# Miniprotein binders against p81326: the designs that were tried, part 154

Target 1, 226 residues: p81326
Amino acid sequence: MLHFGGFIMEINHISKILEKEREEYIRNKVEEYLKQGFSKDDAVNKANQSWRTYIGHRIQDVIYNLLKKFLKDSGLKVTTDKALNNRNLPEELDKVKRLIAINYGEYLFLPDADVIVYKVENNDIKIIAIISVKNSFRERRFETTYWKLKLKESPVTSHIKVFLATPDKDNEISYKCPNGKPKKMRIILEYELDGIYFLKEDFEETEKAKHFGKIVEDIIEISKKL
Key: E = the ipSAE of ESMFold2; O = the ipSAE of OpenDDE; V2 = 0.75 times the mean of E and O plus 0.25 times the DockQ between their complexes.

## First folded at step 11 (miniprotein)

Design xe13 (at its last look DockQ between E and O 0.79; V2 from the best seeds 0.81)
Fold by ESMFold2, look of step 11:
Structure xe13 (fold): chain B 226 residues (1-226), chain A 82 residues (1-82)
Amino acid sequence: as target 1 above (226 residues)
Amino acid sequence: DPELEKAKFIAKIIKDLAEELGLSDEEKLRELVKLIEWLAIMYGAEVEVEIENGKIRIVIKIGNVEIYIEIEDGKVRITVKE
């Protein structure tokens, strides 16, 4: 067993494993489509499209599993927005849902967050952070920023830290001024969010833009102040 | 069985990792074990590692399915059992 708080997570291990998963996933999908009668070119194109859909959910699962495992001994619990949308919620999760929901007049909505970290003390629940997982910034570029601003508006939710986690393989936000021109997305995201955590090594590190391996330590420290 | 298919997929990834590394020395062996541990964590699976003189045994548990990985003399044997 590895103790995450005492050792730095190695991003290269996760990336290497995901690349092997991609290779095997695509191989299996190509074989499947060929058996269905598709041409080789069509099978390959369909397999790659399938992977693009799969990898987004896969990265969210990886982050959830990592945080759940490495935050457990610190008394911190982890859930997801999908779990909170289930009709038959356990009492504890129903309380989490009510504590993070945002009021829009007569309507109440959950922030679009992939992973939610909270603690339970004396039957009271305190939400510590939400983590938005983005594989690509093609759509919903500033969704996470919107939710940060909405959470800041209420004293009930203003303490909640809002993090973005991303592999950013296409370097959409990895550098502030990569060609001498400011990248608007990176600048605004870093300004407004409490942290950006990269699932890769090649990015411009700042006080808010960090290696993903720092996220557990950061969450634990924040939880001690709440 | 989704758990069995997941376990078979994981077993293939482990085999691919071992082949790419080439278990020619102890450093590469340690790297493979670390990769297997991270792979299990990434799937939310329980993993147990036993190292006894000259032999490494790893068990990954995914629901009712277990993946047994034995590493001895630079050879990797993987068995998936329900």
Scores: ipSAE 0.794, ipTM 0.928, lowest interface PAE 0.6, mean pLDDT 88
Fold by OpenDDE base, look of step 11:
Structure xe13 (fold): chain B 226 residues (1-226), chain A 82 residues (1-82)
Amino acid sequence: as target 1 above (226 residues)
Amino acid sequence: DPELEKAKFIAKIIKDLAEELGLSDEEKLRELVKLIEWLAIMYGAEVEVEIENGKIRIVIKIGNVEIYIEIEDGKVRITVKE
């Protein structure tokens, strides 16, 4: 059990809280849709659909807040791609944005970077890691892998670690060979990425596939080598 | 105010957690305090916990909004103050 800032990251507590958030969110949305004149069945269906969208953003926010909290004492900073999507950025964030940009010749594009971890030393910014957060793998299954490969193509970005964080509720990538059959997605993601971190207990652990509680230590260790 | 609505939402979650766990013994109270601390972290909020003579006082700060939680004699009181 890894002690971060006096807290043991307990995924069970996070899961319990998110379940209570779901219950309250659904109740509120059902009430909202009923007031709009929808039937009870339609209101429930719409609430569940709304929750699927909400929970994706919520998990990203949770991971951001966790990393921000637990990396603070190490002097590491955390931002998001959303924070970088402003026309007027502080100098520090403008530098961060430029240091993660991918060159496409006439154009620069940012990778999917739900969470970005960086350090500031002597007014120089070093990008340490990008964390992609995926709630489900129904869409864009290898997008994170694409961005990792693109970041490796430039000496400016080749050092940046790319991690995937997921609850993987549907067990899409939790096991490599369930029932003796290789899961292509798990194998490729684990091979191409620097790590996969699970916000759950039931998964096949490997050198690269770890419990989310280990991500803070791994990032701190990487930061010391940069 | 989005912060106020968020605080009200969090307050309801805390209430639901307290009702589910119960407030009957010290172990359950400790578990509830941990859950509230995690909840605060998950929202990027600051949290302060004071435990004195069987009374638990928790303050969660979300921007300019504060959530006050008092647990005493098996009862929970939650107040949201902007």
Scores: ipSAE 0.829, ipTM 0.936, lowest interface PAE 0.4, mean pLDDT 92
ESMFold2 (binder alone), look of step 11: mean pLDDT 77; pTM 0.706

Design xe14 (at its last look DockQ between E and O 0.70; V2 from the best seeds 0.77)
Fold by OpenDDE base, look of step 14:
Parts: structure tokens; sequence; C-alpha cells
Structure xe14 (fold): chain B 226 residues (1-226), chain A 82 residues (1-82)
């Protein structure tokens, strides 16, 4: 049990909270749609659809807030791609933005970086890790892998660890070879990425596929080697 | 105010958690406190917990909005203040 800042990271508590959030969110949305003149059945269906979109962003925000909290005492800093999209950035974030940029010849583009972990030492910024957060793998299954490979192509970014965090509710990547059949997506993601972190208990653990509770320790360890 | 709406939403979640767990058992009270602390962290909010003489006081700060939670004698009182 990893004690960070006096808290044990318990996925069960997070899951319980998210379920209560869902219930309250659905209730509020149903009421909203009823007021708009929809039938009860239509209101429920629309609320559930709205929740599917909302929960993806919510999980990203949760992971950001968790990492920000639990990495604070280690002196590590956390930001997001959204924070980097501003025209007027403070000097520190402008440096972070430049240090994760990928060269496409005439253009520089940022990778998808839901969460970025970095340290500041002697006024120098070192990027430690990028965490991609995915609630489902229905779309863009290998997008995170693409960005990892692109980051490896430059000596400026080749050291940056790329992690995937997911609840994997549909068990799309939880097991490598369920029933003796290889799951292509799990195998490729695990091979190409530096780690996969599950916000669940029911998955096949490996050296690279771990419980989300281990991500803080892994990031801290990486930070010491940079 | 988005922060106020967020705070109100959080307050409702806390109420629902308290109602589900019950407030008569010390173990349930401890679980509720832990859940509230996690909830605050999940929202990037600051949280302060004080336990004195069977009374639990929790303050969650969501931007400029504060959520006050008092648990005493099996009752929960939640107040949102700007």
Amino acid sequence: as target 1 above (226 residues)
Amino acid sequence: DPELEKAKFIAKIIKDLAEELGLSDEEKLRELVQLIEWLAIMYGAEVEVEIENGKIRIVIKVGNVEIYIEIEDGKVRITVKE
C-alpha cells in the first residue's frame, strides 16, 4: 500500500465517488431535458449519452489532480495540454511547451499530452513524463503509440516517458491473451509505451502494465535518473 | 458562477455518500471522511479536517467557494459559502 502524503491511493474510493457523480449528473441532466420538453425515456437516453462524453474529460481531470497532489512533495510539477494552448504563457510553461514539441520540418506540433510531468532544476526544465488518459479505445487506438514513437526520434524528447492511464471498463486491453488469443492492442501498447496504468483491479499485471497506484512511484524514480 | 455550481455539485455528492453509508457507526464515519478527502483531491480542492469531541468539521475550498461539512450525533450539515 503506497502511502503518499498520508493517503493510500484506493481505486475503490475513486470508483465509488465516480459512481455517485454519475448518479447526480444523470439526475441533473434528466431534469434539464424534461424541462426542455423531452419525454422521460428520451431524457434518460440523452443524459446517458451526455455522461459518456463527460466521463472521459472527468477522468483526465481526476488523474491530473491526483498526480498534482501526490507529486507535489517530490518537487515535481504537473500541467496539461490545455494549459499550454494559451497565447500568453508564463516563461516556465512556454519552456515546457517547447520541450515537448515535435518537429515536422516547417512546423512544430505538440503531442497529445493530457498530463505532463516535469521538474525545474537550476532554472532548467526537464520533462519527465507524458500521461495519455483514455476511457475507451473505440477511436484512435494507437494514437498514444504514434506520439511515443515521434518523441523518440529527437534527442530533445527521446528521454520523455509516455504512459497510458485507463479504467478499461470494456476489458479491451486488460489481458494479453484471453482464452489463448493474443489481444493485438494490448501487446502493441505495452511494447511501444513505457507503461500502462489501470484504474481497476481486474487486469493482467506485467512489468509495464500496473495498477494506477504505482504511477507516482514510477514517475519519482524516473525523475531521479534525469 | 462555475465554481459555485461545482461546489454545489460536490456538496450533493457528499450528501448522497453520507445517506448511503449512514452516520451512526464510527467505522462508517471514518469511511465518509476518507471519501470526502478523496473527493476533494479529485476536484483539486483543498481540504481541512478537524475531529474533536465526536464532532467532525470539514472545509473544502473550491476556488473562492467553501464547503462546510459538520457531522455530529449522526447528522450531517453541509453549507456552501462564497
Scores: ipSAE 0.821, ipTM 0.933, lowest interface PAE 0.4, mean pLDDT 91
Fold by ESMFold2, fold request of step 13:
Structure xe14 (fold): chain B 226 residues (1-226), chain A 82 residues (1-82)
Amino acid sequence: as target 1 above (226 residues)
Amino acid sequence: DPELEKAKFIAKIIKDLAEELGLSDEEKLRELVQLIEWLAIMYGAEVEVEIENGKIRIVIKVGNVEIYIEIEDGKVRITVKE
């Protein structure tokens, strides 16, 4: 249980709030679809589909807001991939963008980094970590490991920690050896990444696989070494 | 107004949380306050909590829209002010 400016970080509070948000979101969407002329059955189906798409973005926003709030007093700043793709990019964020870009010969691309943590010292910017937020591992199962490996190829980006944050509701990576058999996805993700942070209680905890509540302390500790 | 709609959604979540939890004792009251604080943080909204003479007053700021929550004698009153 960690203390952040008088708050106790507890995954149960976040999960309880998100469930209430789901209930209200679905009610509102059903009403909207009924007003558009859909049948009750169609409105419910469309509302559930809408939530499935929405929750991935919502979890990313939650993580951004939590990190922004709890890293502020440590002098650490937080931005997002979405912010870095804006046309009116402030000088500070333009520097962040340049510091994480990957060179592919004629082309320059940003890694898939939902949330970026950095610090500013004497007008210099140091990238601390990127966090990839995944709600499901059905598609792009090892995308985050690809980006970690690409960042390791250059001495200017090799220090950047790459974390994965996930609720993992379907237990796709929650355990290393469920039913006695090694789970390839969990084993490889844990091996290659710098950390996996679960937004739930029920998972196999290791030095790299932790409750999401530990992420703030871990980022602060890393920033002191850079 | 996007800020007003967001504030109304947040207010509804608070109402639902209070109804489900029930305010039968001090423990449940503390849990509701914690949930309201976490809800505000999850939206990146500013939250202030004041406790005076058995009354709890909470203000959540969603841009220029404010949500006022007053809790006294096991009753919750929520007001959204533009």
Scores: ipSAE 0.790, ipTM 0.926, lowest interface PAE 0.7, mean pLDDT 88
ESMFold2, look of step 11: ipSAE 0.779; ipTM 0.924
ESMFold2 (binder alone), look of step 11: mean pLDDT 78; pTM 0.713
OpenDDE base, look of step 11: ipSAE 0.819; ipTM 0.933
ESMFold2, look of step 12: ipSAE 0.778; ipTM 0.923
ESMFold2 (binder alone), look of step 12: mean pLDDT 78; pTM 0.712
OpenDDE base, look of step 12: ipSAE 0.817; ipTM 0.932
ESMFold2, fold request of step 13: ipSAE 0.776, 0.781; ipTM 0.923, 0.926
ESMFold2 (binder alone), fold request of step 13: mean pLDDT 76, 76, 76; pTM 0.689, 0.683, 0.685
OpenDDE base, fold request of step 13: ipSAE 0.811, 0.811, 0.812; ipTM 0.931, 0.931, 0.931
ESMFold2, look of step 14: ipSAE 0.758; ipTM 0.917
ESMFold2 (binder alone), look of step 14: mean pLDDT 77; pTM 0.711

Design xe15 (at its last look DockQ between E and O 0.79; V2 from the best seeds 0.79)
Fold by ESMFold2, look of step 11:
Structure xe15 (fold): chain B 226 residues (1-226), chain A 82 residues (1-82)
Amino acid sequence: as target 1 above (226 residues)
Amino acid sequence: DPELRKAKFIARIIKDLAEELGLSDEEKLRELVKLIEWLAIMYGAEVEVEIENGKIRIVIKVGNVEIYIEIEDGKVRITVKE
């Protein structure tokens, strides 16, 4: 797993592990709901509903842990939007939060930045990239592109690379021209974002649309230019 | 104890993976070890693998809780120690 090819080929291992996690998670949740007095059918339905809510956050956690591990030796640090919303922020993370925030007059909002990669040089923090993790594109399909455009509006944030990471199990953006017709969502996302990284094998690879395993090399190259 | 609960969940996943693979040959054994390493990475847990005298020992650290996995003669034994 040290060589690049080994890392990029590991997506199938991640998927296999997540399926086992689903099976065990659902089994445990069914047991919990049965103890609460639900019928077997209701317990199963509620467990599946619970999993659908959970898996989105789980994928973000997996991406965070992978990036943290594989960027560590390059001097790059990783945090999350959840960590940045903590009431007791360390000074370093408070600086990260301020460096990615978008100003709307009286209001200050964080962009869609599930995972944030940064470095620290001489007590100075430089934001390298933010990664938005999306499981589905049925709602707020272009939210990530909106945040990229907002980040480009300020000299403080215009250098920040914006990536999308997705399993895209339903093939909503996996191909540019399925059945010979341009897929508007894929075309626009790829045009506006700095990269799309797929957590699966079956997708159309381009200069910007890649296997998730490529993201580490890409981030390291970007960091060398900052 | 949330660390203990997480460690037991991970241990259950490892048992499930081993059971599905069926440790009938060396190739499947290597696959299991690789899956265990990836599982640890996906949880941000430290993992160490040692192979000695035909026995594989794996230690996963989940905070202050350790998961000990021993694989010998196609048998997997998992111990969670606080």
Scores: ipSAE 0.766, ipTM 0.921, lowest interface PAE 0.7, mean pLDDT 87
Fold by OpenDDE base, look of step 11:
Structure xe15 (fold): chain B 226 residues (1-226), chain A 82 residues (1-82)
Amino acid sequence: as target 1 above (226 residues)
Amino acid sequence: DPELRKAKFIARIIKDLAEELGLSDEEKLRELVKLIEWLAIMYGAEVEVEIENGKIRIVIKVGNVEIYIEIEDGKVRITVKE
């Protein structure tokens, strides 16, 4: 258990809180839809659908806030692709945006970078890591690996570590060979990415597949080598 | 006010956690304090905790809105102040 700032990252507490958030969120949405004239069954169904969309963003926000909190004392900074999607950026964020951009000839595009960790030294920006946050792998299963490979193609971005963070509630990538059958997605993601960090306890741990509590230490260690 | 709505939402979560855990046991109180601290971190909010003579005071700052939590004698009092 890594102690950062006197806190042990306890995934169990996070999970319990998210469960209570779900209960409260569903209750509020059901009430809202009932007031709109929907039936009880329709209100519950709509609330559950709304939650599926909400939880994806919520987990991303949680991870952002955790990293921002626990990396602060190390002098590392955290931002998001959403924060970079502005026409009027402060100079620091404009530099960050340029340093993660991928060249497509006539166009520059940003990778899917839910969380970006960087440091500022002597007015120079160094990008340390990009964290992709996935709640489920139903869509765009290898999108994060695509971005990792694209970042490797340029000497400007080749040093950037790409991590995947996931609760993996459906055990899509938690195990490499469940029942003796290789999970193609887990194997490829682990091979291509710099690390996978699980917001859960029940997964197959490897050198690259770790508990989310390790991500802060790993990022700090990488930052010292840059 | 989005911040006020967020603060009220957080306050309700804290109430639900307190009701589930119970407030009569020191171990449960410690667990509740930990959960509240994590909750604050998860929302990017500042949190201050004071424990004195069996009374727990917690302040969570959500932007310009403050959530005051007082736990004493097995009771929880939550106040949201703008």
Scores: ipSAE 0.823, ipTM 0.933, lowest interface PAE 0.4, mean pLDDT 92
ESMFold2 (binder alone), look of step 11: mean pLDDT 77; pTM 0.699

Design xe16 (at its last look DockQ between E and O 0.89; V2 from the best seeds 0.00; counts 0 for: unsure alone 68.874 < 70)
Fold by ESMFold2, look of step 11:
Structure xe16 (fold): chain B 226 residues (1-226), chain A 87 residues (1-87)
Amino acid sequence: as target 1 above (226 residues)
Amino acid sequence: DPEEAEYLLEKAKFIAKIIKDLAEELGLSDEEKLRELVKLIEWLAIMYGAEVEVEIENGKIRIVIKVGNVEIYIEIEDGKVRITVKE
């Protein structure tokens, strides 16, 4: 029935809103470029290119805002890689950053962690999960699995769940064996990661490959075990 | 900060336009469509990290979305939607 306190989480509502945002965004950008003196064809091309950059960041923001709202009552806090790259970090976020950083000798790198979920207990911070948001798998298709494997190498980070969230509009990882042929990328991602959460309806659901609407309860359940 | 205020106002106007577009596409001909619009408005606010308040009183629906100091007022009554953006 209704899951979030009388508020039903339906991915179709998110998708419908994003499509309306795209239509209005492109209309506004075309108008802007035409005023700048571009031809109609150039204005449309530039507007579509602008949207492709915008939508990647927009989906990350949507996921952040959703998790922040729906995890708050469970005592879980949410931050982003953007916030962790701020020049003047508050002490709490500085601790979060240190708890997920991977040490490569004299260099420190953050994993591919667009959104980070953590909790605070007795002034100690426990990292629960890292969510990587991917819109396309044409390049760096296994980057998220690399970071999961690096986190597993240390006992202090091995508990951190690594999730992938994706609309996967081009069906690059939506099915394990499309047309009877195993899809290496889907199989390896599902094997290595703690979960894949799809921002669409049509995909092959498994114990690890789920509708994005399941992510909140999964994170809450994990947090209770830590 | 004048630049942030301008950004927030433009953001609120964009949100208001999306709400208008959603309402037009749905067509507010019956109660089911009204409930769907309210759900979409609530999701839209959540997707922007904006505060949303919904009040239903005697068949009149009032929704306030707060984008920083900018407020979006949505009133739905008798199948008509009025949207006002205020600083």
Scores: ipSAE 0.770, ipTM 0.915, lowest interface PAE 0.6, mean pLDDT 87
Fold by OpenDDE base, look of step 11:
Structure xe16 (fold): chain B 226 residues (1-226), chain A 87 residues (1-87)
Amino acid sequence: as target 1 above (226 residues)
Amino acid sequence: DPEEAEYLLEKAKFIAKIIKDLAEELGLSDEEKLRELVKLIEWLAIMYGAEVEVEIENGKIRIVIKVGNVEIYIEIEDGKVRITVKE
């Protein structure tokens, strides 16, 4: 348990809060859909579908807020890909955007960078880490790996650490060899990425697969070497 | 921006409901439960990127959560929770 900023990262509290958010969100959405004239069953189904979309963004926002809070005292800055999608960026964010861009010849594209951690030293920006947030691995299972590999191809971006953060509620990547069978996705993600951070307690811990509470320390340590 | 203000108010109301639900589930019967509730509220504030202030005096707990320009006031005393949202 890392004490950062006077708080112990307690995943149990976060999980409990998110469950209460779910309950309240579903209630509100069901009421909304009932008012729109849907049947009770349709309203519930639509609410659940809406929640699946919402929770993905919500977890991203939670992780952003956690990192922003706990990295503040270290002087590290945090932004998101969403913030970088604006046409009129402050100079600092415009530089951040350019420093994570991947070259495709005629085009520059940004990696999926849900959270970006950077520092400003002597008016120079150094990108420290990109955190990809995945609620589930039903779609785009190796997308984060693709971006990591692409970032490695350029000396401009090769130093950037790429982390995956996930609650992994369905145990898709929590264990490497459950029941003696290797989970391809876990093994590949762990191999290719700089780290996987779990927002849960029940997982196989390794050098690269850690509890989310360790991400702050790891980022700070990386930042000192850059 | 009126739209932003409305959004923040709705967000604050949502947070207030979550706090209420947490308080009801946990109960307010003893000091340990109260401390746990305070921790949950602090985490909730962090999760929303909100500022939180906590004052504990003589069994009375006062918490203020700032969601932009909207404030959530939480008072816990004698096993009761009072939540007020103020713009």
Scores: ipSAE 0.815, ipTM 0.924, lowest interface PAE 0.4, mean pLDDT 91
ESMFold2 (binder alone), look of step 11: mean pLDDT 69; pTM 0.578

Design xe17 (at its last look DockQ between E and O 0.79; V2 from the best seeds 0.00; counts 0 for: other shape alone 3.98 > 2.5, unsure alone 65.225 < 70, SAP 74.17 > 70)
Fold by ESMFold2, look of step 11:
Structure xe17 (fold): chain B 226 residues (1-226), chain A 87 residues (1-87)
Amino acid sequence: as target 1 above (226 residues)
Amino acid sequence: SPEELRWLLEKAKFIAKIIKDLAEELGLSDEEKLRELVKLIEWLAIMYGAEVEVEIENGKIRIVIKVGNVEIYIEIEDGKVRITVKE
């Protein structure tokens, strides 16, 4: 299941499931909006808008659940930026939060880190990787690269790998030079980030742009070097 | 809590509907398609962070997905799928 060939087949299963989730989600939301008194056209438009917001969070949850399951036996732990924003954090998570925070003088902010992988070794916490999950690149096109650059500015955070995970359904970053024209967003993201992991089969594979199925092996290998 | 149970039941019902939709689209006419559905159900459970157990007995397939204290029972027999959500 974790090897290249087997996990690539499971990406197709994930995609099929997500499409069925979309269909049922839209159906349920249309019904809900109709009950609220919206017209059919308005209910459909609102349901589709709701899905666009929901799918981003859903993909984050899927990635969190997958990594938590498949990294557990390697002694690696997984959390999310949402969990780190809760009040009264457990001590372990409070330490994780402090270890990825970036200092802006009077202020301390977390990078955009949807999913965080870390380990506990000799009673110390070591942050391994941060995975940013993007379903669309229309608004926050280069935010992930900004956070990678900020993390590189300090020797205490410079080891942290920053990955982007995306279905990239609209092919916004799937190819470097589609039709012979360089795609700025793909080129910059690949150059600056430690990896891009695609939740689909149709993309230009490179040393940094890979099938999502390889992320577990990559994280385990990185953790051995830290 | 009652609020948590309500959310778990809503989630389980949604998962159950997805399983029904997958089974209907796939069609359980042979062993290969049945095997594919089981794989889809296992991945669906993983995608929700739920534990899944598969048992094959007397030509029947029983799958249990555990969502907290709520359980989804899927029984597959003679090309038919029955799904029950229990607490």
Scores: ipSAE 0.789, ipTM 0.921, lowest interface PAE 0.6, mean pLDDT 87
Fold by OpenDDE base, look of step 11:
Structure xe17 (fold): chain B 226 residues (1-226), chain A 87 residues (1-87)
Amino acid sequence: as target 1 above (226 residues)
Amino acid sequence: SPEELRWLLEKAKFIAKIIKDLAEELGLSDEEKLRELVKLIEWLAIMYGAEVEVEIENGKIRIVIKVGNVEIYIEIEDGKVRITVKE
């Protein structure tokens, strides 16, 4: 249990809170859709669909806020890809944006970088890690792996650690070989990425697959080597 | 902006409702449950990037959550939770 700032990261509390958020969100959305003239069944279905979209962004925001809080005392800074999409960026964030850009010849594109951890030392910016947040793996299974591989191709970005954070509610990648059958997605993600961090207790722990509570320590350790 | 303020107020009300629901689920009958609730509220504040202040005095718990310029005041006393949202 990593004690950062007097808080033990308890995933159980986070999960409980998110469940209460779901209940309240669904209730509010159902009421909204009923007021719009939808049937009860349609309102519930629409609310659930809305929640699926909402929770993806919510988990990203939660992870951002957690990392921002727990990395603050270490002097590390946290931003998001959304913050980097502004036309008028402060100099610091403009540098961050440039330092994570991937070269495609005539074009530079940013990787999917839900959360970016960096440090500022002597007016120099060093990117430490990119955290990709995935609530489910149904649509884009290896997107994070693609970006990791692309980042490795440049000496400018090759040092950047790429982590995946997920609650993995459907146990898509929680175990490597359930029932003796290898789960391709878990194995590939674990192999290609620098780490997978689970926002849950029930998973197969390995050197690279860890509880989310360890991500802060790991990032701090990486930052000391850069 | 007025729109930003409305958004913050809605967010604060949402957070307040979650706290109420958590309190109702846990109950407030003993010190252990109260400590658990305080812990949950602290985590909730962190999850929203909000600042939180906790004061415990003589069996009364006062919590202030700051969501931008909006403040959520939580008072727990005699097994009751009072939540007030202030601009």
Scores: ipSAE 0.805, ipTM 0.920, lowest interface PAE 0.4, mean pLDDT 91
ESMFold2 (binder alone), look of step 11: mean pLDDT 65; pTM 0.534

